# VH-VL binders against Pseudouridylate synthase PUS7L (pus7l): the designs that were tried, part 35

Target 1, 228 residues: Pseudouridylate synthase PUS7L (pus7l), of Danio rerio (Zebrafish) (Brachydanio rerio) (q1l8i0r370to597)
Amino acid sequence: GFVNYYGPQRFGSGSCVQADQVGLALLKENMEASVKLFFTPEDDDDLQNKAKRHFLHTGNAKESLVLMPAYKARERLMLRALHRYGSGQEGCTRGWLSLPHSMRVFYLHSYCSRVWNQAAKYRLQKLGFKPVQGDLVWAEPVKGLKDATEELSAPQIHVVTSDEEKNEVFSLDQVILPMPGNSVKYPENLLGQWYQDRLAQDGLESCRFRVTPLKLNVPGCYRPLLAK
Below, E stands for the ipSAE of ESMFold2; O stands for the ipSAE of OpenDDE; V2 stands for 0.75 times the mean of E and O plus 0.25 times the DockQ between their complexes.

## First folded at step 25 (VH-VL; framework fv_socazolimab)

Design i2 (from j2 with heavy chain I52M; at its last fold request DockQ between E and O 0.55; V2 from the best seeds 0.71)
Fold by OpenDDE, fold request of step 26:
Structure i2 (fold): chain C 228 residues (1-228), chain A 120 residues (1-120), chain B 109 residues (1-109)
Amino acid sequence: as target 1 above (228 residues)
Amino acid sequence: EVQLVESGAEVKKPGSSVKVSCKASGFTFSDYVISWVRQAPGQGLEWMGYIMPIYGTAYYAQKFQGRVTITADESTSTAYMELSSLRSEDTAVYYCARGDYMTDYYFDYWGQGTTVTVSS
Amino acid sequence: QSALTQPASVSGSLGQSVTISCTGTSSDVGGYDYVSWYQQHPGKAPNLMIYDVSNRPGVSNRFSGSKSGNTASLTISGLQAEDEADYYCSSYTSSDTLVFGGGTKLTVL
């Protein structure tokens, strides 16, 4: 199988737009940094990029708004908010709130998915191509309980044991990795430690994956390591 | 061609639940957001919520919180909307619609709609 | 949230122009440029006609959108028989929800 990476579209459509970095800034509640990143220009010399460059260079939201094309609704609303409320923490917060909720969450997911991709790479590089102790897999549905009201019990996560590793009970295609969030379990092996270290490196060691001022919450999810 | 195909009409009793499916084709299911919008007979459109299939997280309108569950199966490119504690007022055509992650405030493709009738 | 306000009905003759208004508040239409318009024929799903107040997703240039204050407008020029339908506006809101108008029935005379 091949690694089930999140696609590059999750990290921005342009070579210069790093949606994951925006997400990181938001998770750190650094609103000013996030807004600057939001206005990262592409290499093109079109009006929108000129406006972005102007904003980054001058910090003048009003002038940048005049330059920003009318069809760039989101960017214009951001600039309008910045013009109205200032370009400080509060103004930037207001700017983000002028964007749709789905868009705001998208940036957070962008960061988290980037971390997942890196985790997947690390997992294969350091722990090999077989399930190992501490890996996460889906728990097998208990066959016997036919009658219980299928309360959509959240699929249970099972941690691969030493015995299961030895006996090769699972295959690599059964291994799942968490996308970081506030409601996921991490592997109980080197990969788990890697997640902790990676998040700490980004200053997110105590992150709750909630950005309250923006009404954002990222519970995380599990994704198979390998795609079928 | 982009298509959203919804499940067939449902007739339900008050207090029961209904689950409507929406199968997507002609595009990468995980690259888009699926929203649900309903329309009561002779009435306007009402947004219910959306799901990001790739992350499995849903967002709901406040009116439907606690009563609606939106899910998605990426393997089958199918979104689901389950509405519980059905009332007569829930009688409507239920639409799934495609939105972009960045622009989930408008929908460029719609399902054909599923008629849900709640009657005693 | 209360629906956006649209006229219940409008009418126009073939070849004429009609305008449908959509009035909201500063928390929706007036606060955002996330206004969309949908056309719906009887028994059919809505069709996206306008997004972001004035952008057309490949639809006829006879359809145009604008906004002033808390009121968005859809203008249909050169009315054709097939334009007879219900039209709905929508807007994103400050409550992170989507609200629709009550709809306008367009009759082509």
Scores: ipSAE 0.864, ipTM 0.928, lowest interface PAE 0.6, mean pLDDT 93
Fold by ESMFold2, fold request of step 26:
Structure i2 (fold): chain C 228 residues (1-228), chain A 120 residues (1-120), chain B 109 residues (1-109)
Amino acid sequence: as target 1 above (228 residues)
Amino acid sequence: EVQLVESGAEVKKPGSSVKVSCKASGFTFSDYVISWVRQAPGQGLEWMGYIMPIYGTAYYAQKFQGRVTITADESTSTAYMELSSLRSEDTAVYYCARGDYMTDYYFDYWGQGTTVTVSS
Amino acid sequence: QSALTQPASVSGSLGQSVTISCTGTSSDVGGYDYVSWYQQHPGKAPNLMIYDVSNRPGVSNRFSGSKSGNTASLTISGLQAEDEADYYCSSYTSSDTLVFGGGTKLTVL
């Protein structure tokens, strides 16, 4: 297997070139910064990027909306809301609320997936190519917990013990890493400390991974270190 | 060609669970959300929720919160919907559906539907 | 949130036009431009005809959508026999949910 990095589409290729930075601004509830980042122009001379530059230079949502191509529906909806409600904190908040939930939460996930990629790189560089104490793996369900109907069995997180490391009980393809969120467990080793330090670096040491003004919650998830 | 193929019809007893699969082909599975919609006999459509397979995160309509679990497996390009504590009112055709990139509110591709019948 | 209100049935003659209404509230149809229309023939999955109030996803221009206040409308012109089907509207809501209308049976005379 190869390292299971999140791909470039998660960070803005084709939709928003700074999607992860939009997510960070949203997690910090800086709605004005999030909208400015949302309108970051690509290094192109096409009409959409001219409209984005016009907005960033003038703050005039109505003029920018006139310039924005019809196929950029999400940008046009944001500009419409900014024109109606203003470009301040409240207007930007209402602008985000005019977008569907999946499109709002995408940016938070983009930030968290960037952190995941960096965690995967750090994990391999500092903890090597075998499972170590404190790594996370999926626990096998206890046999006999399922009834005859094959009802859903909730997977559980198991922390690799020193004995399991010593006895090579697990292989690297079983190691999973959390995408940051409010409902995940972090590794109990150097990687766990790295997550704490990395989030603190962005001012997120006490982050609840909720953006209440936008009705967003990011529970997090687990992703295998290696792709199959 | 974009295609969503669902698992076969099921007959279930009240109080049990059902798990419907939705296998995707013809597109990059991780670039889209997969939504679930049901239709009771002779009735309209009812949205249940969606999943973002790349992140493994699901979001549910309040009516189904606590009874539905939506999951996905990127390696097989398959989404799943499991509905627990079944009642006769859960008798319906269950559809998976997909819209444009990361879109959760309109669907231009639908599975063929899975009929789930809940009866003693 | 309440389901969207559609007439139970409408009818029209071949070659004529019909309009199907979809009435919601300020928290859905009136508050968003995320209204869609689906055609459903018996035994088949829904087929998207209109999204974002008036956009066609590669379907005939005989199908058009509009909205005024809390009411969206689907107009089908030049009625053909195959247009006989059930039609459902949908709208995004302020609760971040999607709601559908009860459906309208179109009969082509």
Scores: ipSAE 0.662, ipTM 0.849, lowest interface PAE 1.5, mean pLDDT 88
ESMFold2, look of step 25: ipSAE 0.612; ipTM 0.825
ESMFold2 (binder alone), look of step 25: mean pLDDT 91; pTM 0.923
OpenDDE, look of step 25: ipSAE 0.790; ipTM 0.894
ESMFold2, fold request of step 26: ipSAE 0.648, 0.595; ipTM 0.835, 0.819
ESMFold2 (binder alone), fold request of step 26: mean pLDDT 91, 91, 91; pTM 0.924, 0.925, 0.927
OpenDDE, fold request of step 26: ipSAE 0.822, 0.851; ipTM 0.905, 0.919

Design i3 (from j2 with heavy chain V33I; at its last read DockQ between E and O 0.72; V2 from the best seeds 0.80)
Fold by ESMFold2, last read:
Structure i3 (fold): chain C 228 residues (1-228), chain A 120 residues (1-120), chain B 109 residues (1-109)
Amino acid sequence: as target 1 above (228 residues)
Amino acid sequence: EVQLVESGAEVKKPGSSVKVSCKASGFTFSDYIISWVRQAPGQGLEWMGYIIPIYGTAYYAQKFQGRVTITADESTSTAYMELSSLRSEDTAVYYCARGDYMTDYYFDYWGQGTTVTVSS
Amino acid sequence: QSALTQPASVSGSLGQSVTISCTGTSSDVGGYDYVSWYQQHPGKAPNLMIYDVSNRPGVSNRFSGSKSGNTASLTISGLQAEDEADYYCSSYTSSDTLVFGGGTKLTVL
């Protein structure tokens, strides 16, 4: 469609527990809750869900590992760590470290993507279909000055001014919204306040978007409000 | 139908930079991770890092930190790897490879490889 | 030398089985079940044969993988002429990196 929502793949296929709920628990460093959410079964009689139900019912990682299908390498390594180190905070932390970096960070991104989708919806409902003062757009690079590094050359963020709103300098397809993270600029309008309030609702008002025990960092990014 | 098509071979002088492109087709680019792996002549494979294109966030092997930049453009379904301050030991075939959205450690499809020769 | 140790070469006759070893440490092969195997013919990109130690991605069941301790193994049964290639193992590491073996040249006699 026209709104550039993050799609269902970003949130996993689980109907009982979605990946963003795991991500929130991780951002709060509640490792025990995060593992419980990770092992929440679906309504299915397949072998992996039987193993998950066994773990949640009994707390017995060894027995659950025996039941977990061999092809579920990630789940099996998590259970192995829980068996070796226990199911407390430390054991759950070591369980997460048994997973690849991309899988650990996926859950944090899932939470942040949910917030982005909600921000996009709020932005359209509250601020309408034209750029307004305080919206973010990509800035044009300065003339003649070259990037001093041969690495990434990231464009700058420009905040729409009141004059630019009045003069209709930008169009809605140029508006970008941040995915929450530690290195993004938030809009300077009602949407910026919405981001602050939304993160506070989850207890993340002082969140650094880092989970140091898991070696995870979420800088954030910018995503156009409208899809091309 | 899944394809990763890399840019053509490059001959570079020491101290310069190279940027290799990797155009994806036949799959939903935003559902995948793109990794970069190189292979020096007569040598094994060496992992360089990966990017999650939908978030634009890249992660690098320590050996290449500060010299490599991995980027992606969702609108063109293209990933890029730029290696700076080239040395003769950077002579290699550079591959892009894909993994599923949570897979940074095995790759089911690879580009054809881009030969980069650094000589002077 | 490579982070993972493979024999430089292995040979087998048509129809026989061969096994290629890949030895690492407790910080890679021994610590994870994230071992993969790739086949590479001359001038071509690697082709995934095995992932997660033993899973086949739609390749012949003549290819099988296993692991014991710090050593992973690729077994190729019923050798065919087209199996002649270089084979590489890979493993995830505790440093959140991927490492490869030095490669094994398989010759079919």
Scores: ipSAE 0.774, ipTM 0.882, lowest interface PAE 1.1, mean pLDDT 90
Fold by OpenDDE, last read:
Structure i3 (fold): chain C 228 residues (1-228), chain A 120 residues (1-120), chain B 109 residues (1-109)
Amino acid sequence: as target 1 above (228 residues)
Amino acid sequence: EVQLVESGAEVKKPGSSVKVSCKASGFTFSDYIISWVRQAPGQGLEWMGYIIPIYGTAYYAQKFQGRVTITADESTSTAYMELSSLRSEDTAVYYCARGDYMTDYYFDYWGQGTTVTVSS
Amino acid sequence: QSALTQPASVSGSLGQSVTISCTGTSSDVGGYDYVSWYQQHPGKAPNLMIYDVSNRPGVSNRFSGSKSGNTASLTISGLQAEDEADYYCSSYTSSDTLVFGGGTKLTVL
């Protein structure tokens, strides 16, 4: 099977700055840094990139707004907010709030998705191509309980035991990895430690994956390691 | 061709729940966002919330928080909307609609709508 | 959240132009450039006609959108019989929600 990577479209493909970096800045509630990253110009010499360069060089939102093309609605709203409220923490917060909620959460998801991709790579490189102790798999629905109200019970997560590893009870296609969030379980092996270390490296060791000023919440999710 | 096909009409009693499905085809389901919008008879449209299928995360309008659940199954390219504690005021046509991360404030494709009638 | 205000009905003759207004507040129409317009025929789902105040998603150039202050406008030029429908405006809000207008019934005479 193929590794079930999140596609590049999740990371702002084509821009000099990865969307995941914006997401990281937001998770750290560094609003000024996030706004600067948002206005990272591409190599193109068009009006929008000229406006972005001007903003980064001068910090002048008003002048940058004049340069920004009319069809760049989101960038213009951001600049308008910065002009009105300033380019400090509060102004930048207001700037982000001028963008749709889905777009705001996109950046957070971008960061989390990148971490997942890296985790998948690490898992295969370090722990091999078979399920190992501590891996996460979906628990099989217990067949026998008739009365279980068809409430789509969220699939339960099972941690692979040493005996199950030895007896090869599971296959690699059953292994799932968490995308980071506030409501996920991590593997109980070297991969779990990797997640902790990776987040700590980015200064997110105590991150709750909530950005309250922007009304953002990322619970996380589970994704199969391999694509079907 | 892009299509959103919704489940059939429902008649429900007050206090019960209804679950409407929306099956997507003609596009990559995981690349988009699915929103739910309802329309009471002779009234305007009302946004209920949206889901990001690839992450399984849903966000709701405050009015419906705690009463609506939006889910998605990527394997079948189907989104679901469940509304509980139904009232007569919930009588409406319920639409699923396609958006994306950058443009979730407008919808380019819609389901045909599902009529939900709440009556004693 | 209060619905956006639209006229209940408008009418125009074939070949003429009509304008439908959509009035909100500084927290929606006046605060964002995220105004959309939908056309809805009886018993059908809405069709997107305008997004971002004035952009057309491949629809006829007879449809145009604008905004001034807290009021957005949809103009339909060269009225045709098939234009007879209900029209709804929509706007993003500061509460991270979408608000819609009450709808306008367009009659083509």
Scores: ipSAE 0.889, ipTM 0.934, lowest interface PAE 0.5, mean pLDDT 93
ESMFold2, look of step 25: ipSAE 0.745; ipTM 0.875
ESMFold2 (binder alone), look of step 25: mean pLDDT 91; pTM 0.928
OpenDDE, look of step 25: ipSAE 0.694; ipTM 0.864
ESMFold2, fold request of step 26: ipSAE 0.529, 0.700, 0.772; ipTM 0.789, 0.852, 0.882
ESMFold2 (binder alone), fold request of step 26: mean pLDDT 91, 91, 91; pTM 0.923, 0.924, 0.926
OpenDDE, fold request of step 26: ipSAE 0.862, 0.884, 0.885; ipTM 0.920, 0.930, 0.933
ESMFold2, last read: ipSAE 0.749, 0.739; ipTM 0.875, 0.866
ESMFold2 (binder alone), last read: mean pLDDT 91, 91, 91; pTM 0.917, 0.927, 0.924
OpenDDE, last read: ipSAE 0.873, 0.863; ipTM 0.928, 0.919

Design i4 (from j2 with heavy chain I52L; at its last look DockQ between E and O 0.38; V2 from the best seeds 0.58)
Fold by OpenDDE, look of step 25:
Structure i4 (fold): chain C 228 residues (1-228), chain A 120 residues (1-120), chain B 109 residues (1-109)
Amino acid sequence: as target 1 above (228 residues)
Amino acid sequence: EVQLVESGAEVKKPGSSVKVSCKASGFTFSDYVISWVRQAPGQGLEWMGYILPIYGTAYYAQKFQGRVTITADESTSTAYMELSSLRSEDTAVYYCARGDYMTDYYFDYWGQGTTVTVSS
Amino acid sequence: QSALTQPASVSGSLGQSVTISCTGTSSDVGGYDYVSWYQQHPGKAPNLMIYDVSNRPGVSNRFSGSKSGNTASLTISGLQAEDEADYYCSSYTSSDTLVFGGGTKLTVL
């Protein structure tokens, strides 16, 4: 199999916007930094990038709005909000709230997805191509419990034991990795430590993956390491 | 061709639960948002919530919070909407609809709708 | 969350123009450009006609959208028999929800 990486679309493919960095700033509730990152210009010298550069250089949302092309709807909404409410913490918060919820959460997911991709790479490099102790796998529903109401019981996550590693009970195809969030378990091995260290590196060691002012919540999820 | 095909009509008793499915085809399921909208007989449209299939994370309208569960199976490109504690007022046609990942405020493709009737 | 306000019904003759209004508040239509219009024929699912106030996703140029203040408008020019349907406006709200209008029945005379 091949590594089941999150695609470019989760990082704002087609734009030079550092979507993951925007997400990180949001998670840290640094609204001003997040807005500046949102307006990161590309190398092109088109009107939209001129508008972005103007905003970053002058902080003048009104003038930037005049320059921003009409088809850049999201950027215009942000600039309108900043013009109305200012470019401070509160104004930037209002700016984000002027965008749809799915768009706001997109940036958080962009960051989390990037971390997942890095985790997958680390897992394969450091822990090899077989399930090892501490890895997470989907537990197969025990066939025998008759009365289990067909309620698709959420697959239970199982932590691979030393004995299971030795006996090769699982395959690499069964290994799952968490996308960071407030409701996930982490591996109980070097990969788990890596997650902790990686988040700490970004100042998120105590992050709850909730951005209350923006009504955002990221519980996280599990994704198979390998795609079938 | 983009298609959303929903499950068949349901008749339920008050207090029970209903689960409607929506199978997607003709596009990459995980690149879009699936929303659920219902329409009571002779009434307007009411948005219930949406899911990001790739993350399995759903968000709900406040009115349905705690009573509706939206899920998705990427392997089958199918979204589900489960509504519990059914009432007569829940009698409606339930639609799944596709939205852009970043623009969950309009829907370009709709399922055919599933009629759910709640009667004693 | 209150539904957007639409006229219950509008009528027009073949070839004429009709306008359907959708009135909201500063927390929805007035505050955002997230206005969409849907056409719904009896027993069918809604069809997207307009999004972002005025954009047409491959629909006839006879349909156009505009907004002024808290009121969005759908204009149908060159009215045809097949235009007879229910029309719904929608808007994103500051509460991160979608609201719909009550719908307008268009009769073609």
Scores: ipSAE 0.719, ipTM 0.876, lowest interface PAE 0.9, mean pLDDT 91
Fold by ESMFold2, look of step 25:
Structure i4 (fold): chain C 228 residues (1-228), chain A 120 residues (1-120), chain B 109 residues (1-109)
Amino acid sequence: as target 1 above (228 residues)
Amino acid sequence: EVQLVESGAEVKKPGSSVKVSCKASGFTFSDYVISWVRQAPGQGLEWMGYILPIYGTAYYAQKFQGRVTITADESTSTAYMELSSLRSEDTAVYYCARGDYMTDYYFDYWGQGTTVTVSS
Amino acid sequence: QSALTQPASVSGSLGQSVTISCTGTSSDVGGYDYVSWYQQHPGKAPNLMIYDVSNRPGVSNRFSGSKSGNTASLTISGLQAEDEADYYCSSYTSSDTLVFGGGTKLTVL
């Protein structure tokens, strides 16, 4: 491989500030704010952006639906729900439920991906380019305790010890970072505290990473700090 | 050109497991949902679940919850479906499929299908 | 779980039109505009013909889709020999699942 790592390659360039803000609003169950963010217009004067600006200005879903081009199926379904059920919390919730699961959960993942990118940057800046005590790595597989089959194994997380840091047992390409969720373990070092503080900045210090009105559960996952 | 290429046919005994691969090319793998659909001989299509490769998170049909594991490896642009505790009724052609950007409900690109036969 | 009902078979002569129905419930076909149609020739993977009820993904305009209430329809006009195949509808459901119809064998006479 490459010996001079300047930043994580695994991050990708896929974060959208607006998409992650929709996700944040959903995690806070502020359905009205999430819908307003969903309709944020671009700096174009085309028909869809005119319809979005009309909705944000007037709150009138019926008039906005008339203006929304037929090919904008997702936006039209949202506006139809708002017209039928109102633009309050219930109507916005109904609007989200009219979208497929992948599109609803996408916004939550967008927020989690932004936090992960920031975590990776922070980790490299503060903890350097070698594994340190408290970092996470994959452990050897063990059998699932709740599964009767002997073939299934559940991956487990191992926390790097001070001796393992001293003896350089692991390499940086083995370090994994959590994407926020309700079923992940956070690093046991400065990065772990950073995750807590970062989520608290957004008002998510006690967040369950579940949006029950939208039937969404975000368990989280682990992602290698470095790309191969 | 968009392609999904699946692994070869398998013959398995009841109680074992099978893992089918689906190698993607011609598109940005992490921008799409990869879904799995099966078709028993002479039967219709049955949706099994999907994965968001960018997040590594999979979502399953209730019928398969606990028996199916869908994973993805971004570095090789490959999705996997593992079905455990195989039964004779699991004999089917297993397809991976992709829709439009982040779409889990229609599929304009399909793998060639992997025939899995469960027999003793 | 909901099942989408399709006729087992339909027939038509070259140049005629046929319509294949797909009946669900208010929790799938009636409640969502996420209905798709697939053509499948023997031994081949399904081929998407219609999505979102009526959109064509670069296929002939001889194929058109519609719905009314809980029933979606695929209409094939100007029948050609190559149209002889199995046709499946699908719909998104309120349980966040995808469901398929049982399939319709189209025979071109």
Scores: ipSAE 0.584, ipTM 0.812, lowest interface PAE 1.9, mean pLDDT 86
ESMFold2 (binder alone), look of step 25: mean pLDDT 91; pTM 0.927

